Miniprotein binders against p81326. Designs and how they scored, part 179

Target 1, 226 residues: p81326
Amino acid sequence: MLHFGGFIMEINHISKILEKEREEYIRNKVEEYLKQGFSKDDAVNKANQSWRTYIGHRIQDVIYNLLKKFLKDSGLKVTTDKALNNRNLPEELDKVKRLIAINYGEYLFLPDADVIVYKVENNDIKIIAIISVKNSFRERRFETTYWKLKLKESPVTSHIKVFLATPDKDNEISYKCPNGKPKKMRIILEYELDGIYFLKEDFEETEKAKHFGKIVEDIIEISKKL
Below, E stands for the ipSAE of ESMFold2; O stands for the ipSAE of OpenDDE; V2 stands for 0.75 times the mean of E and O plus 0.25 times the DockQ between their complexes.

## First folded at step 14 (miniprotein)

Design mb44 (at its last look DockQ between E and O 0.80; V2 from the best seeds 0.80)
Fold by ESMFold2-Fast, scan of step 14:
Formats: sequence, C-alpha cells, structure tokens
Structure mb44 (fold): chain B 226 residues (1-226), chain A 85 residues (1-85)
Amino acid sequence: as target 1 above (226 residues)
Amino acid sequence: GSPEEEYRRLIEKAKKLIEKAKEAAKESGNPELIKRAEQLIEFAEYLIRLAEEYLEEGRPKIAIEWLELAVRFLQMALELARKES
C-alpha cells in the first residue's frame, strides 16, 4: 500500500516544510555572526554554510527514521554514518562498519553513507544499500559517484547498492535542457549510481530516477535477491 | 484562534486518529494491514516528536506544518486499516 500516490506526494511535502525554515534561519544566523564582529558579507556566507549543514542533518534524520519505520517488518535494519563513527560500537554495528569501509593503503575510510540498510542472516551481516542524502550539489557533485566506483572495486562491497536521495530544489539534476536532454551531471549520476530518489513532484521518472516514496519497496525487493 | 490553539487542536486530532487506527488495524485481523498501519503510525509519531521540537524552539508555525503532515499519515493509516482485502 506504500505505492499509492498519496504516500508519495506526502513524502515530497517533507522537503517543502524544510524550505519554509530557510529565510528565518539565515536571518537569525546573520544577526548572530554580526554580533560576533563579522562583516556583512562574511556573516551572510557563514549563515548560508550553517543552513546547508543544518538542513542536511534534518533531511538525513527524516530519511533515516522513515526507512527505519517502514523496513523493520521486512527483516531489514537501518543505521547512519554518525552511529558508525561512535568510539564504542556494539558488535553488530562494528561488523557493518567493517563491511562498508574502503581501503586506502594504511588507512580505512567510510564512504559518505548517510543512511545504511543491512540485514542479519545466520549471524552474518549483509549490506543491502547505502543512501547519500544531498540537499544541494554545488561543491559535491560527484561525491556519491566516487564512493560507488570505489565500492565496486572490492568483492566484499561490489554488491552494495548506492542511492542518492535529494529534494533537488534548484533543479540541478532534475532539469532538462530545451532540447529535452538532461544535464551532464544528471547523466553521469544516473549512469553510475543504482538509483536517484527525488523528494519533489516535477521531474520525469526513469528506471533509476524515481519519487523517494518508492525507495522502501525497491530496497525490500533488492534484499530478497540476496 | 492562535497558533497555540491550532497546535492543541491538531494534537488532540492526532491522538484520536492513533487510537482509531490501532483499533481498526487490530480488528482487521490481517497481518499485512496491521504491519502497514503500524509503520504509518510510528512514522507519524516521529513527526509529532519533530513538531514538539520546533514548538520548544519557539517555531509554532513550522511545528504546525509537521503536525499537519503527521495527521495526514495517521488518516492514511486509518484508511488502510479499514480497507477490504
């Protein structure tokens, strides 16, 4: 019943509620920075940077809670990169961390996996998907793609699905050029990633680019293929 | 009415919808419907907690937006729980 249009449209409304905070948040942060002695330009730049961090965390939290609630009855578990960066990890999360970590010689780093979906079967952990959450693309256009390509290089991680979730408010990857072709960034992201899930109404769906509300069923189907 | 009155009205509406949706899901005897209704209710409860956070931060207008969304998910839960199948 999660496929019905009402569910999809109400999920898209999440991004609209978040955007309603922007103007007041930025105004208040500019005022705070001005009181600290920053110039007008510096205060505005810092306030916009603060907003990007704030909204990023909020969208990640909402997506985490949505997936946790809707996947729990399908034998699937959900965690976050923040949880995995805790110094004292439970055994299960320590195993999850080890199964998504990427080797760089003497160093081991986690991909930018804002939300991680996994299952526990016969005391073994299998990572199903990682979801990168992006409110804007300006400075981090191909970050998710970089991590997808790195994960593909290892037999341990090559099966892991890498998804992008985004409101794409500024039409950075949902826009089509006047000739009907998508922009280069959209073409590359859709080609390399396993899926893009939009928290917005106005875009053309493809096999890989879908309304965010469809992510629950897609993840359940992937998990059944083992 | 004030934003505080609107918030109070919506909270009472949400509480009643949670009870009705839980009851309808239980009465359905359908495990699939029960699970789906519970998932919608739990997500709505998360949105209610989020609304409370905004209200505590002195943002009643945004709090109401989250609470209205929670109410819509609870209405979906009730509708699904009462659906024949």
Scores: ipSAE 0.782, ipTM 0.906, lowest interface PAE 0.8, mean pLDDT 86
Fold by OpenDDE base, second read of step 15:
Structure mb44 (fold): chain B 226 residues (1-226), chain A 85 residues (1-85)
Amino acid sequence: as target 1 above (226 residues)
Amino acid sequence: GSPEEEYRRLIEKAKKLIEKAKEAAKESGNPELIKRAEQLIEFAEYLIRLAEEYLEEGRPKIAIEWLELAVRFLQMALELARKES
């Protein structure tokens, strides 16, 4: 079991370190955009947009590598949607890609799948889980839910667990009913998704809402049932 | 010291911890603890590479933060590996 107190505490530091980068990043980008001829206001706006994209990718990469390292000894493999965006995929990844595809009649599209966990048994691939990693919920708040619902519509993909991993720095989904007022987004996400995992300590824990430190164990347990 | 000096100090500390943790893992009689220690070591090695990227980008302060995190994971690995050695 990877669920030990020290591990949980160190996971929380990941998001904290990433947030410390913001000030320096913004300053550097503002300077860059000013040199390109943008106004101060435009430079600041562009820098903030760039930051949101940048930090989103950074946290995804860290979580990907974390899961990859901590799941490997359980015979589980980890990939990303980005790795699947290739014309010349190895056979294994091509199968993974096809097994997460969503049918829209004339078209197949992939869900947003920041991290994909799968196993290979007897040359058969079983998709175990998709983890969506979100640093913030400013945009596309229910997109992960949409993909979960779409995956449920097919017997090919209905078994795939969909998890959300987030530091939830703005406390948008950390609590269900703060001050007696229901937080719609928390309630809906928890209801529709198979789990929410927080890279922080200050949140309301439930059966589905857990600390990120538990995700490895949960995925391993799920993998044994598939 | 300077950020660069601190970075170097932490890299050397991390290298020593990796060696100690790997050695302790080899001597451990508990397969589960060995695996866990190895996982922590590998993740720490990733964090070290991440820190190197930040350093190359001219961002030593953030690099140091990642190295400190790596060192803590390595310490955990060493502790786990030693529990039933």
Scores: ipSAE 0.836, ipTM 0.929, lowest interface PAE 0.6, mean pLDDT 92
Fold by ESMFold2, look of step 16:
Structure mb44 (fold): chain B 226 residues (1-226), chain A 85 residues (1-85)
Amino acid sequence: as target 1 above (226 residues)
Amino acid sequence: GSPEEEYRRLIEKAKKLIEKAKEAAKESGNPELIKRAEQLIEFAEYLIRLAEEYLEEGRPKIAIEWLELAVRFLQMALELARKES
């Protein structure tokens, strides 16, 4: 399905669009926070934090809509962590939530599962894959690998594929050995996760590090084995 | 000339591409081709709705960027439909 991957390769332009928006977004948010009474330094810090949240939600929403449109005819359904945190959860989504939750004694937490792909068979729900969307690796550098390891601990969740989707604009994980030295973050993420999907053209491709355009066919192939 | 006028030109182009791609896919008679073209069109329609949100917020330059991306997907849908016909 090489031609199919070509259809989705245009999605790599999303990072370019968002970069063009960044300066205007920050400026507008600083002014908004100043009007709310924050100091200039606080307003700038809040605006930058707002941008990081905004860009993450935008990329997640685009990925969600892409997967929803391209997976529907393969009998696969797609939801998000936002939908699973709704107070009025439909029965189907309540089952999805219970199937991915991690138990910490009297507390139950969802993994970093921005986008979730599942199927419904014989009134049973089977989780296929979880896609974590990361825009920057400054904070929570290895959170996605932590969640993969936790999911592996239970026979109920050990089959779930855990993918990372990233524009990686600052080349934090794009190459395995920049300057001749192993990049710890890239090496560990690639080793532990089931795949890293780049929303850009320029990165070191491997069996697990791929163009985002490959994700649809990969998910479909995995689902056939479950 | 203005960003708003450029947006209106692009949205009319997108509407025409949607019609052309749908008709070309139907003329192919190929169920798999029709399905793939519909998926591309539906995703492009999502991108158009996103572009409209930016336009409504008074940000026509960024709206144009998203609309151009939608047009790229629509052109791929049309190209796909014509290659197999």
Scores: ipSAE 0.802, ipTM 0.919, lowest interface PAE 0.7, mean pLDDT 87
ESMFold2 (binder alone), look of step 16: mean pLDDT 82; pTM 0.793
OpenDDE base, look of step 16: ipSAE 0.836; ipTM 0.929
ESMFold2, look of step 17: ipSAE 0.772; ipTM 0.904
ESMFold2 (binder alone), look of step 17: mean pLDDT 82; pTM 0.790
OpenDDE base, look of step 17: ipSAE 0.835; ipTM 0.929

Design mb46
Fold by ESMFold2-Fast, scan of step 14:
Structure mb46 (fold): chain B 226 residues (1-226), chain A 85 residues (1-85)
Amino acid sequence: as target 1 above (226 residues)
Amino acid sequence: GSPIEEARRILEKAAKILEKILEALKESGNPELEKRAAQLIEFAAYLIRLAEEYLEEGRPKIAIEWLELAVRFLQMALELARKES
């Protein structure tokens, strides 16, 4: 058995590092844009836009590496949608791509699958889970639920678990009913998805809404039933 | 001290912990513990490389935070390597 208690503590520390990183990043980018001749208001706006793109990629990288390292003992493999978008794929990844792709007439799209967990046995590939990584919910709040519903429509993909992983530092989905007022986004996401995993210490925990440190154990349990 | 000197001290600490992990694994001979320790070591190596990128970008304070996290993963690997079965 893996010692998930220590793993949970280290995930919480990652969240704290990411918060400190934001302050430094914004200050540095504002200074860069000011040197380029932008006004202070424009520099701040551009720095905030740059941060949103930057942090999305950084969190995805961290989660990918954590899952790759901690799932290795269970014979599970991890890839990314970025890897699957390569034109010349190894046959194993080409099979993974085919098993999660959704047809829209003449077009083929991958779901919001930032991280993909699968297993290989005698050249047969079984997709275990797709993990969507979201730093914030301002513009793309229901994208992951849309992909879950689309995957559920096909017998090829209906078994695939769809998870959301998020630091949720702005407390957008951490609670269902703060001050007695329902947060519709949290309620809908928890209802439609197979799980929500938080990279933070404080949130309303349920059977489907857990600390990210529990994702490894959950994925291993699911893989044993496939 | 300077952030560069602090980063150097953390890297030296990481190297010493790695030496202890290798010694503990040599005595253990347990394949499951060796695999788990190796995963944590590989992740720590990733965080050290990430910290080096931040140092190159002129962001030593955040680089130090990533290095300190790498040391904590190495400490966890050492604990696993020393665990009785």
Scores: ipSAE 0.000, ipTM 0.340, lowest interface PAE 12.7, mean pLDDT 78

Design mb47
Fold by ESMFold2-Fast, scan of step 14:
Structure mb47 (fold): chain B 226 residues (1-226), chain A 85 residues (1-85)
Amino acid sequence: as target 1 above (226 residues)
Amino acid sequence: GSPIEEARRILEEAKKILELIKEALKESGNPELEKRAEQLIEFAEYLIRLAEEYLEEGRPKIAIEWLKLAVRFLAMALELARKES
């Protein structure tokens, strides 16, 4: 039974808010750059680049707060890469950091883990999932896939689910070619990752590619099997 | 009125609705539905704070969008609190 009907629909509406913000942001930044003496083409290009950086932080914050609020009563905890890079880590977060770190000989590096979901049982920490947030696939398009493959190599991290969350406003991975086939990048990302969650309304859902509002119940179900 | 006047009006209404729903939940007798309603309320409180951020940045049109979403989450919380499991 669906206990809070409409939740997925209302979460999907976030995509419309982000679209309206993009339109306002780009207009204002283009005007700003034109006043600074840039050509129209340069102003548009700079405005789009500025938007990509700006919106990434907003999407990460929304995802973090959503997961934190809706997972707390399921015994699940949520943190961020920003929190893990704090100089004075609490013992619990220091343990989380160590459990997701990847070994490169003498060096340890964190994967691209914008948001991390974990649980604490009998003073032991179990990492459930990491979520990589991408608003553009122009650069580093397979970075999330690289981290998934590296995590699979260790028995300590091989169980960790790796998810991609994206508005995909430019339809880079939610679009199908005219022949109905998904693009190569979409095929590879969906095959290698544990799931893709879209912060947009108009796309074709699959078993692994879903509306973002479905992530809460998916993570809860994964946690029950650990 | 101006967009900023409309945004301020909607913000004050959203805060009033938030407090009314919190009071309504104090009297609910279903602990499982109360937990889900509380989660919806906490997310709505986040959305209201986010909207205040946009208002402080002089962006009332975007603030209004986040406030409308917050009110819809508060409405869902109230509906859940009144349902039988």
Scores: ipSAE 0.764, ipTM 0.883, lowest interface PAE 0.6, mean pLDDT 85
Fold by OpenDDE base, second read of step 15:
Structure mb47 (fold): chain B 226 residues (1-226), chain A 85 residues (1-85)
Amino acid sequence: as target 1 above (226 residues)
Amino acid sequence: GSPIEEARRILEEAKKILELIKEALKESGNPELEKRAEQLIEFAEYLIRLAEEYLEEGRPKIAIEWLKLAVRFLAMALELARKES
């Protein structure tokens, strides 16, 4: 057992550290856009949009590296959709790419897969899980559920677990029924996904909604059953 | 000192601690604890590299925060290493 208490506490700091960068980042970007000839309002808007993209990538990178390090000794490998966006892939990654592809008849498309966990046994690749990492839910609230449902439609991909990892800073999905009012997004995400993992302490824990500190153990356990 | 100087100080200290822990783990007799400690160390190393990137970008205040986090992971690794002795 990873001494969960200390590890959990440190995970919560990741999102906090990333948010400390926001003010400086926005200020610098506003100045940059003003120099490019944008109006103050446009510069602020563009800076905020740039921040959302930037922070999203940063948190994904941190989570990717965390999972990569903590799953390594379990014989599990970790990659990203970005790593799969190459024409010349190593055979292993080419197989991974094909094993997560969704069939649309004439076309194959990849799901949004910020982190992909897989194992290699006897030269066979088994996809274990896809982790979607979201800093906020302002846009594309149910995109992860869409991909989960699409993956379920094929016997090739139906076994793949789809998890959501989020700090949920705006408390959009932290609780099911705050003040007696059902949070549609929490309820649907929890129902459709295999798990939601929070990089924070202030959330309603359920069987599927857990602290991010548990994701490593959960993935390892799933991998043993496949 | 300046935030840059502080960041550099913490960075060097973190690197020293990292090396000491790596040496201590080589003498450990518990493979499971050793693996866990190694995971923590490797993640700490990543955070140190991340902090260095922020330093190169001229953002020492954020670098310091990542370094502090790295040191906490190193401390956790050290605790595991000590339990093996």
Scores: ipSAE 0.762, ipTM 0.896, lowest interface PAE 0.6, mean pLDDT 91

Design mb7
Fold by OpenDDE base, second read of step 15:
Structure mb7 (fold): chain B 226 residues (1-226), chain A 85 residues (1-85)
Amino acid sequence: as target 1 above (226 residues)
Amino acid sequence: GSPEEEYRRLIEKLKKAIEKAKELAKESGNPELEKRAEQLIEFAEYLIRLAEEYLEEGRPKIAIEWLELAVRFLQMALELARKES
């Protein structure tokens, strides 16, 4: 559907725009932390940490809004784990929350679910997919796979597709066997997850590893089978 | 004007262009292309709002990049709408 070359190119620009902010952001944060009395080295480290958090949220928000707009006409709804983090939820979102919850015996916890795609049919909610959005893999490299495996353990959640969306700027998972050496993280993520979607062009495409521009069509197709 | 004022003017022009694009999309005889055009327009609207947030935060250099991206999405929508006529 949206496989026009222009759309793919513009998706790649999203990550590029976000990265252009880094230098200015770091500079401003360093100045802020210096004013707070931190050493230069501490200020730089804190600024870098702040940037990672900030850019992570920004890319999640952009992807959320993208999916929300491009899935709307297919009768699909989109929410986030943040939207579910409320005591007083509308009935629909409360049901969504319960349908993605993972059982730990005495406790129910939600998986990390940056984007949740669901449909409403005859007042019943069906969760279609969870999309984890990661700007980088410096921390919690296999967290998404953990949640996928946990979701598989219950017949209530086993059908939920789990996708990873990333620009993979550091080329940590872009190729399976660069220079003949297997990249463990790419291989494991591709094996465990239902798909990996790249917000860039320079990656090894496979059946499960695709350009992000294909995610909308893939989700719509999955939704028709549920 | 200040770079900020220039960007605000650009935003207003883009908002008008979006309204025109929405009208053109509705006049299209192909419902599927109309939907796609509308999706692109709505995403462009989001990007404009995002640019406005950056402007409010005092970051006009990044704001303009988002505006440029919004323009490109709007152009794609217009191209789809034109293919229907």
Scores: ipSAE 0.777, ipTM 0.902, lowest interface PAE 0.6, mean pLDDT 90
Fold by ESMFold2-Fast, scan of step 14:
Structure mb7 (fold): chain B 226 residues (1-226), chain A 85 residues (1-85)
Amino acid sequence: as target 1 above (226 residues)
Amino acid sequence: GSPEEEYRRLIEKLKKAIEKAKELAKESGNPELEKRAEQLIEFAEYLIRLAEEYLEEGRPKIAIEWLELAVRFLQMALELARKES
C-alpha cells in the first residue's frame, strides 16, 4: 500500500537534508579542534571522522523511527543494536538479543544489525529481518555480507532476512556495470544479501535493489510467510 | 525574517494542520486509510521533534529543512483522508 510515487520521492529527501548538514557540521568541528590546539590539517581530518560517525547515527535513527511508525499496525516490533547493548534488558529484548547472536566458541556477538524487526506470538519471538545502514562503504563494504553468511549457518538464524539501506551518495553500488565495467561490490552485495534499499533517486533497480520506500511492504509480506 | 522566525511560523502552521489531519482521518470511515494517514502523521510528528533537536543545537536552517519534509508527509496524510470525502 505504501508504494506510491509521492511517498518514495519524499523518503529520498531524507538523504538530501542530511547531506546539507555536512558543511556546517564540519566547519563547527574544525573550529572546536583548532581551539584545542590541533593544526588545521589535523582539525579537518578529525572533523571528517566525527562527521562519518555522526551521520551514521542520524540516518540509523531516522530509519528506525520510520520503520517503527509504519510497521506498528502490522503486529511487528522494531528495535536497535544500541538498545540490545543495554546491560539491564527487558525480558523481550533479551530474547531478541539471544535469537540474533552468533556463536564463536566461548563468545557470542551481535551481527551488524543497526535495526531489527521481529514479532511476538504466544510469548515466542520470531526475528523477521535485520537492516544494516551504511552512509558510505570504504573498507567496510562487505561487513553486511559477512554477517549474512554467518547467520545462514545456523537453523536458529538462517531464516532471518539481511537488508542493506544506503543513500549511496558516491555511486559506489548504484550500478552493476557503469560504462560496461563491472562493479564487484554491487554484484556481490546484491547476490549475497536479501535486499538493498536505496535512499536516492537514480540507481539500477532490480528485484533485490529497490527504493527504500518499498521496505515496509516487503517486510510485512515476509512476516506473513514466517 | 531570521531563520528562527521562519521556524516559529512554520511550526505554528504545522501544529494546526496536524490537529486537522487527525480529525479528518478519524472521520474518513475507512479503517485502512485511517491507519495509513495516522502513520504518516506520526512520522511527521517525529520529523518535527528531530527539527527541534537541530534548532536547540543552533542549526535553524537544517531544522527548517526537516519541518518542510514534515509538511510534505502531512500533505500526503490529508490527501488520503480527503479521498474518502
Scores: ipSAE 0.739, ipTM 0.882, lowest interface PAE 1.0, mean pLDDT 87

Design mb8
Fold by OpenDDE base, second read of step 15:
Structure mb8 (fold): chain B 226 residues (1-226), chain A 85 residues (1-85)
Amino acid sequence: as target 1 above (226 residues)
Amino acid sequence: GSPEEEYRRLAEKAKKLLEKAKELAKESGNPELEKRAEQLIEFAEYLIRLAEEYLEEGRPKIAIEWLELAVRFLQMALELARKES
């Protein structure tokens, strides 16, 4: 198991590096939008929106690649919802796509699945976990919870673990009851999800709320039971 | 030096560490440690590519940060490989 103290520390640096990019990114985007004829206020607003999207994708990509590399030797495969958004999928990915689909009667929709972990045994695919990666909780705070609940409604998907990975830079869910006041979001997310994994050190650890460094081990253990 | 010069120096360091880590990982007599070392190496290779992407985008300061992280992962891989020995 990759529980070396050094590994945990290096994971924390991922988020720190990404945050260091913000100032430069915003400055460059503001300049770009000003050149396009936007007002200063509009340019700043657009730059901030662009940053949120950009940094969200960046952290997802890093986490995807991390999980892909550290899970491969356990016979586990990793993909993303983006990779599944294709008309011509390889058979394996087409099966993965179908096995995470949520039924809405006349329609099937995919949950938000930034990272999907699965295994192939005897030509059968078993979905092990979906990891939602969130840099911040400014929008759609309970979206991951919604998808977890929807996945539970079907015997086809009820076994799928849903995890949240976040640096939680704004400390929205790092503690359950800071200063004796319940943090509704932390409590609900921890209750509904199978786990929350923090890419930081400063958080309240529980059975379900762990450092991201433990996610690889946890996924491997789950995979052995499926 | 300039950020670009610093990047180049660090990139050369990363390359040397990567080569050494790959060599030592193959010589390891412990399959579990070998796998762990390989995982660290592969992730470091990803980070190196990520750093290169940032450099190509004209962002050498951030590129350096990613490359430093890659170097640390390679150092961890080397440490694991040495303990077997």
Scores: ipSAE 0.821, ipTM 0.921, lowest interface PAE 0.6, mean pLDDT 92
Fold by ESMFold2-Fast, scan of step 14:
Structure mb8 (fold): chain B 226 residues (1-226), chain A 85 residues (1-85)
Amino acid sequence: as target 1 above (226 residues)
Amino acid sequence: GSPEEEYRRLAEKAKKLLEKAKELAKESGNPELEKRAEQLIEFAEYLIRLAEEYLEEGRPKIAIEWLELAVRFLQMALELARKES
């Protein structure tokens, strides 16, 4: 038995590398905006906005590739909501899109599903899990919870596990009661979601709040029950 | 040395480890160890490509960080591939 949790140190290092990018990225973007004629304050604000978008895409891409490589030999496939929004989809991805889309009257929208895990058996597609990847919780804190609650409303999607993956570098959801006061965000996210996976050493571990090293084996176990 | 020189040295090390890891993984008599070694190798290949992307963008210091992580995954793959049972 080889488990993905054997690579805890290497997984935690991913988060440390991503954080090391911040100062250099912001400095270079500030210089770029200053050369374009923006004021110092505007250049700093634009650089910080650019960083948040950039790092969000980078951590999503790293987690997508990690899950894709480590799940492929378990009969599991991995895709992204970005891939599902392409105009011309392969038949398999079109089926995945249809099985995860949520109906809003005359409109169909995909949940905020940065990474999607599914299996194919005899041309029948089963969605196993969606993973929302968040580098920070300063804004849009309960988006993942909203999508979990919407997916629970339909018998087609109610079985889909909804996970959150995060470095949580600012300790926003790492502990339930850090100062003897309940942390509403951590408590609600843990209660409503199927799991929270941390890419860090320091956090309060529960049955639902685990190190990211547990995610591969957890997903494989869930897939065997479907 | 410059960060560019450090990257070049590390890239040669990674290339040699990658070649050895791919060779030994195919020779493993244990299917579970072979499967895990191949997964580690494939993720390391992704990290090498990511490091190259950062180097091309003029960011050799962060490119080195990703390449060092790739080397770590390749070393783990080699260790698994060398196990006899």
Scores: ipSAE 0.791, ipTM 0.905, lowest interface PAE 0.7, mean pLDDT 87

Design mb9
Fold by ESMFold2-Fast, scan of step 14:
Structure mb9 (fold): chain B 226 residues (1-226), chain A 85 residues (1-85)
Amino acid sequence: as target 1 above (226 residues)
Amino acid sequence: GSPEEEYRRLIEKAKKLIEKVKELIKESGNPELEKRAEQLIEFAEYLIRLAEEYLEEGRPKIAIEWLELAVRFLQMALELARKES
């Protein structure tokens, strides 16, 4: 009811809290790099690079914990790419890793799967969805799309939903052109991916492009059909 | 008051909200609303732990932002728990 609308609004507020941290983080990192002997321009560039890495990990952690808390009662489990890259994997996670891996002849590579949702049925694992978390599209615009297309090629992985989650604070894919049409990057990502979930208020929703707070119910519905 | 005093005030408010929601849930007859309220509490508890990390790093102003968000999720849990009491 009305509370789910409020939930979506408060989830979107996460991106605003993270942005408030940016100025202080950059200032502290610039000071740190200056003390190390870097020029002001180099210190600023390094601080901005550090921020992009830091905020990416923070958004991923928040999304992981949100999904873990809200999906546990639906028989769904959540893990991360960091957990799958551990040297000593539990049998269940080793099996999850193998079920999302893409074959390149003698080699297996993991997709860009920051967060993975799966279920266990009769000791068999079914991967429900992978979520790629992006805070910027400057240099990694279609990476998630590449992995989606590769996963579609195998009967083992073709059922796996591939979602993008992003604050898109720079309006790189949520902004419309002056004529009301979406940007080319938005059109391609929305077409190829199973969904885009925005941690922001100011965008027009479609069937595939939604407020992030809707991801919980969407994943639960998908899992019931698998 | 200091940001540290505001943080402590919000922590006390959060703890009282958690206790009240848990009490109302225990007396509830609606398992679905009870479960959603429990999920909101658990996510709020995560946000409280996140706020504590920022406070320990000497960043009370950003800690307060996360704690205020946690309190708002707990208020949502309270409203859900009240609808079926």
Scores: ipSAE 0.775, ipTM 0.904, lowest interface PAE 0.8, mean pLDDT 86
Fold by OpenDDE base, second read of step 15:
Structure mb9 (fold): chain B 226 residues (1-226), chain A 85 residues (1-85)
Amino acid sequence: as target 1 above (226 residues)
Amino acid sequence: GSPEEEYRRLIEKAKKLIEKVKELIKESGNPELEKRAEQLIEFAEYLIRLAEEYLEEGRPKIAIEWLELAVRFLQMALELARKES
């Protein structure tokens, strides 16, 4: 067995490496925006916004690749919402796209799905899980919950597990009741979602709130029941 | 050494580890071990590519951090291969 402890520690390093980049990135972007004629304050604000977008994509890509590599031998496939944003899709991905679509009457829209895990059996596709990857919760705090609730409304998508993966660097959802005060966001997210997976050590573990190192095993187990 | 020298050192270390793990898993005859080791190798290879991207962007310090992580995953693969061999 992969020494569970070692794997967990290395996963935590992913977030640490990404955070180390921030200072350099911000500095470079500030200089860039200053050269473009922005004020110092505007340059800093723009740089910070750019960083949030950039780091969000980076962590999503790392998690995607991690899941792709560690799930491949379990008969599970992994894709992203970005891969589905094409007019001409391979048949398999076109089916995946349709199987995660949410009905809004005249329109079908896709949930935010940073990572999509599915299996192919007898030419049929079953969606196993959607993983939302959030570096921070400054914006769209309950977006993942919204999509979970929407997916739950249809018998076509109600079985799809929705997970949140986060380093939660600002400790927004790491604890339920720190100092006896309930953290509304943690409580709601844990209640509505099928699981929260932390890329860090300092968090309150529960049945639904686990270290990210457990997500692969959990997904494999879920896939066996579908 | 320079960041570039350290980068090169880590790349060579990673390559040697990959080769060693592949040799050990081939000798083990344990399919489950092979799969797990290969998963670790493939993820490490992704991290190596990621490091290359950072290097190309002129960010060698961060590139080195990713390579160090890749090496640690490969070391885990090596340990796994040794224990079940």
Scores: ipSAE 0.833, ipTM 0.927, lowest interface PAE 0.6, mean pLDDT 92

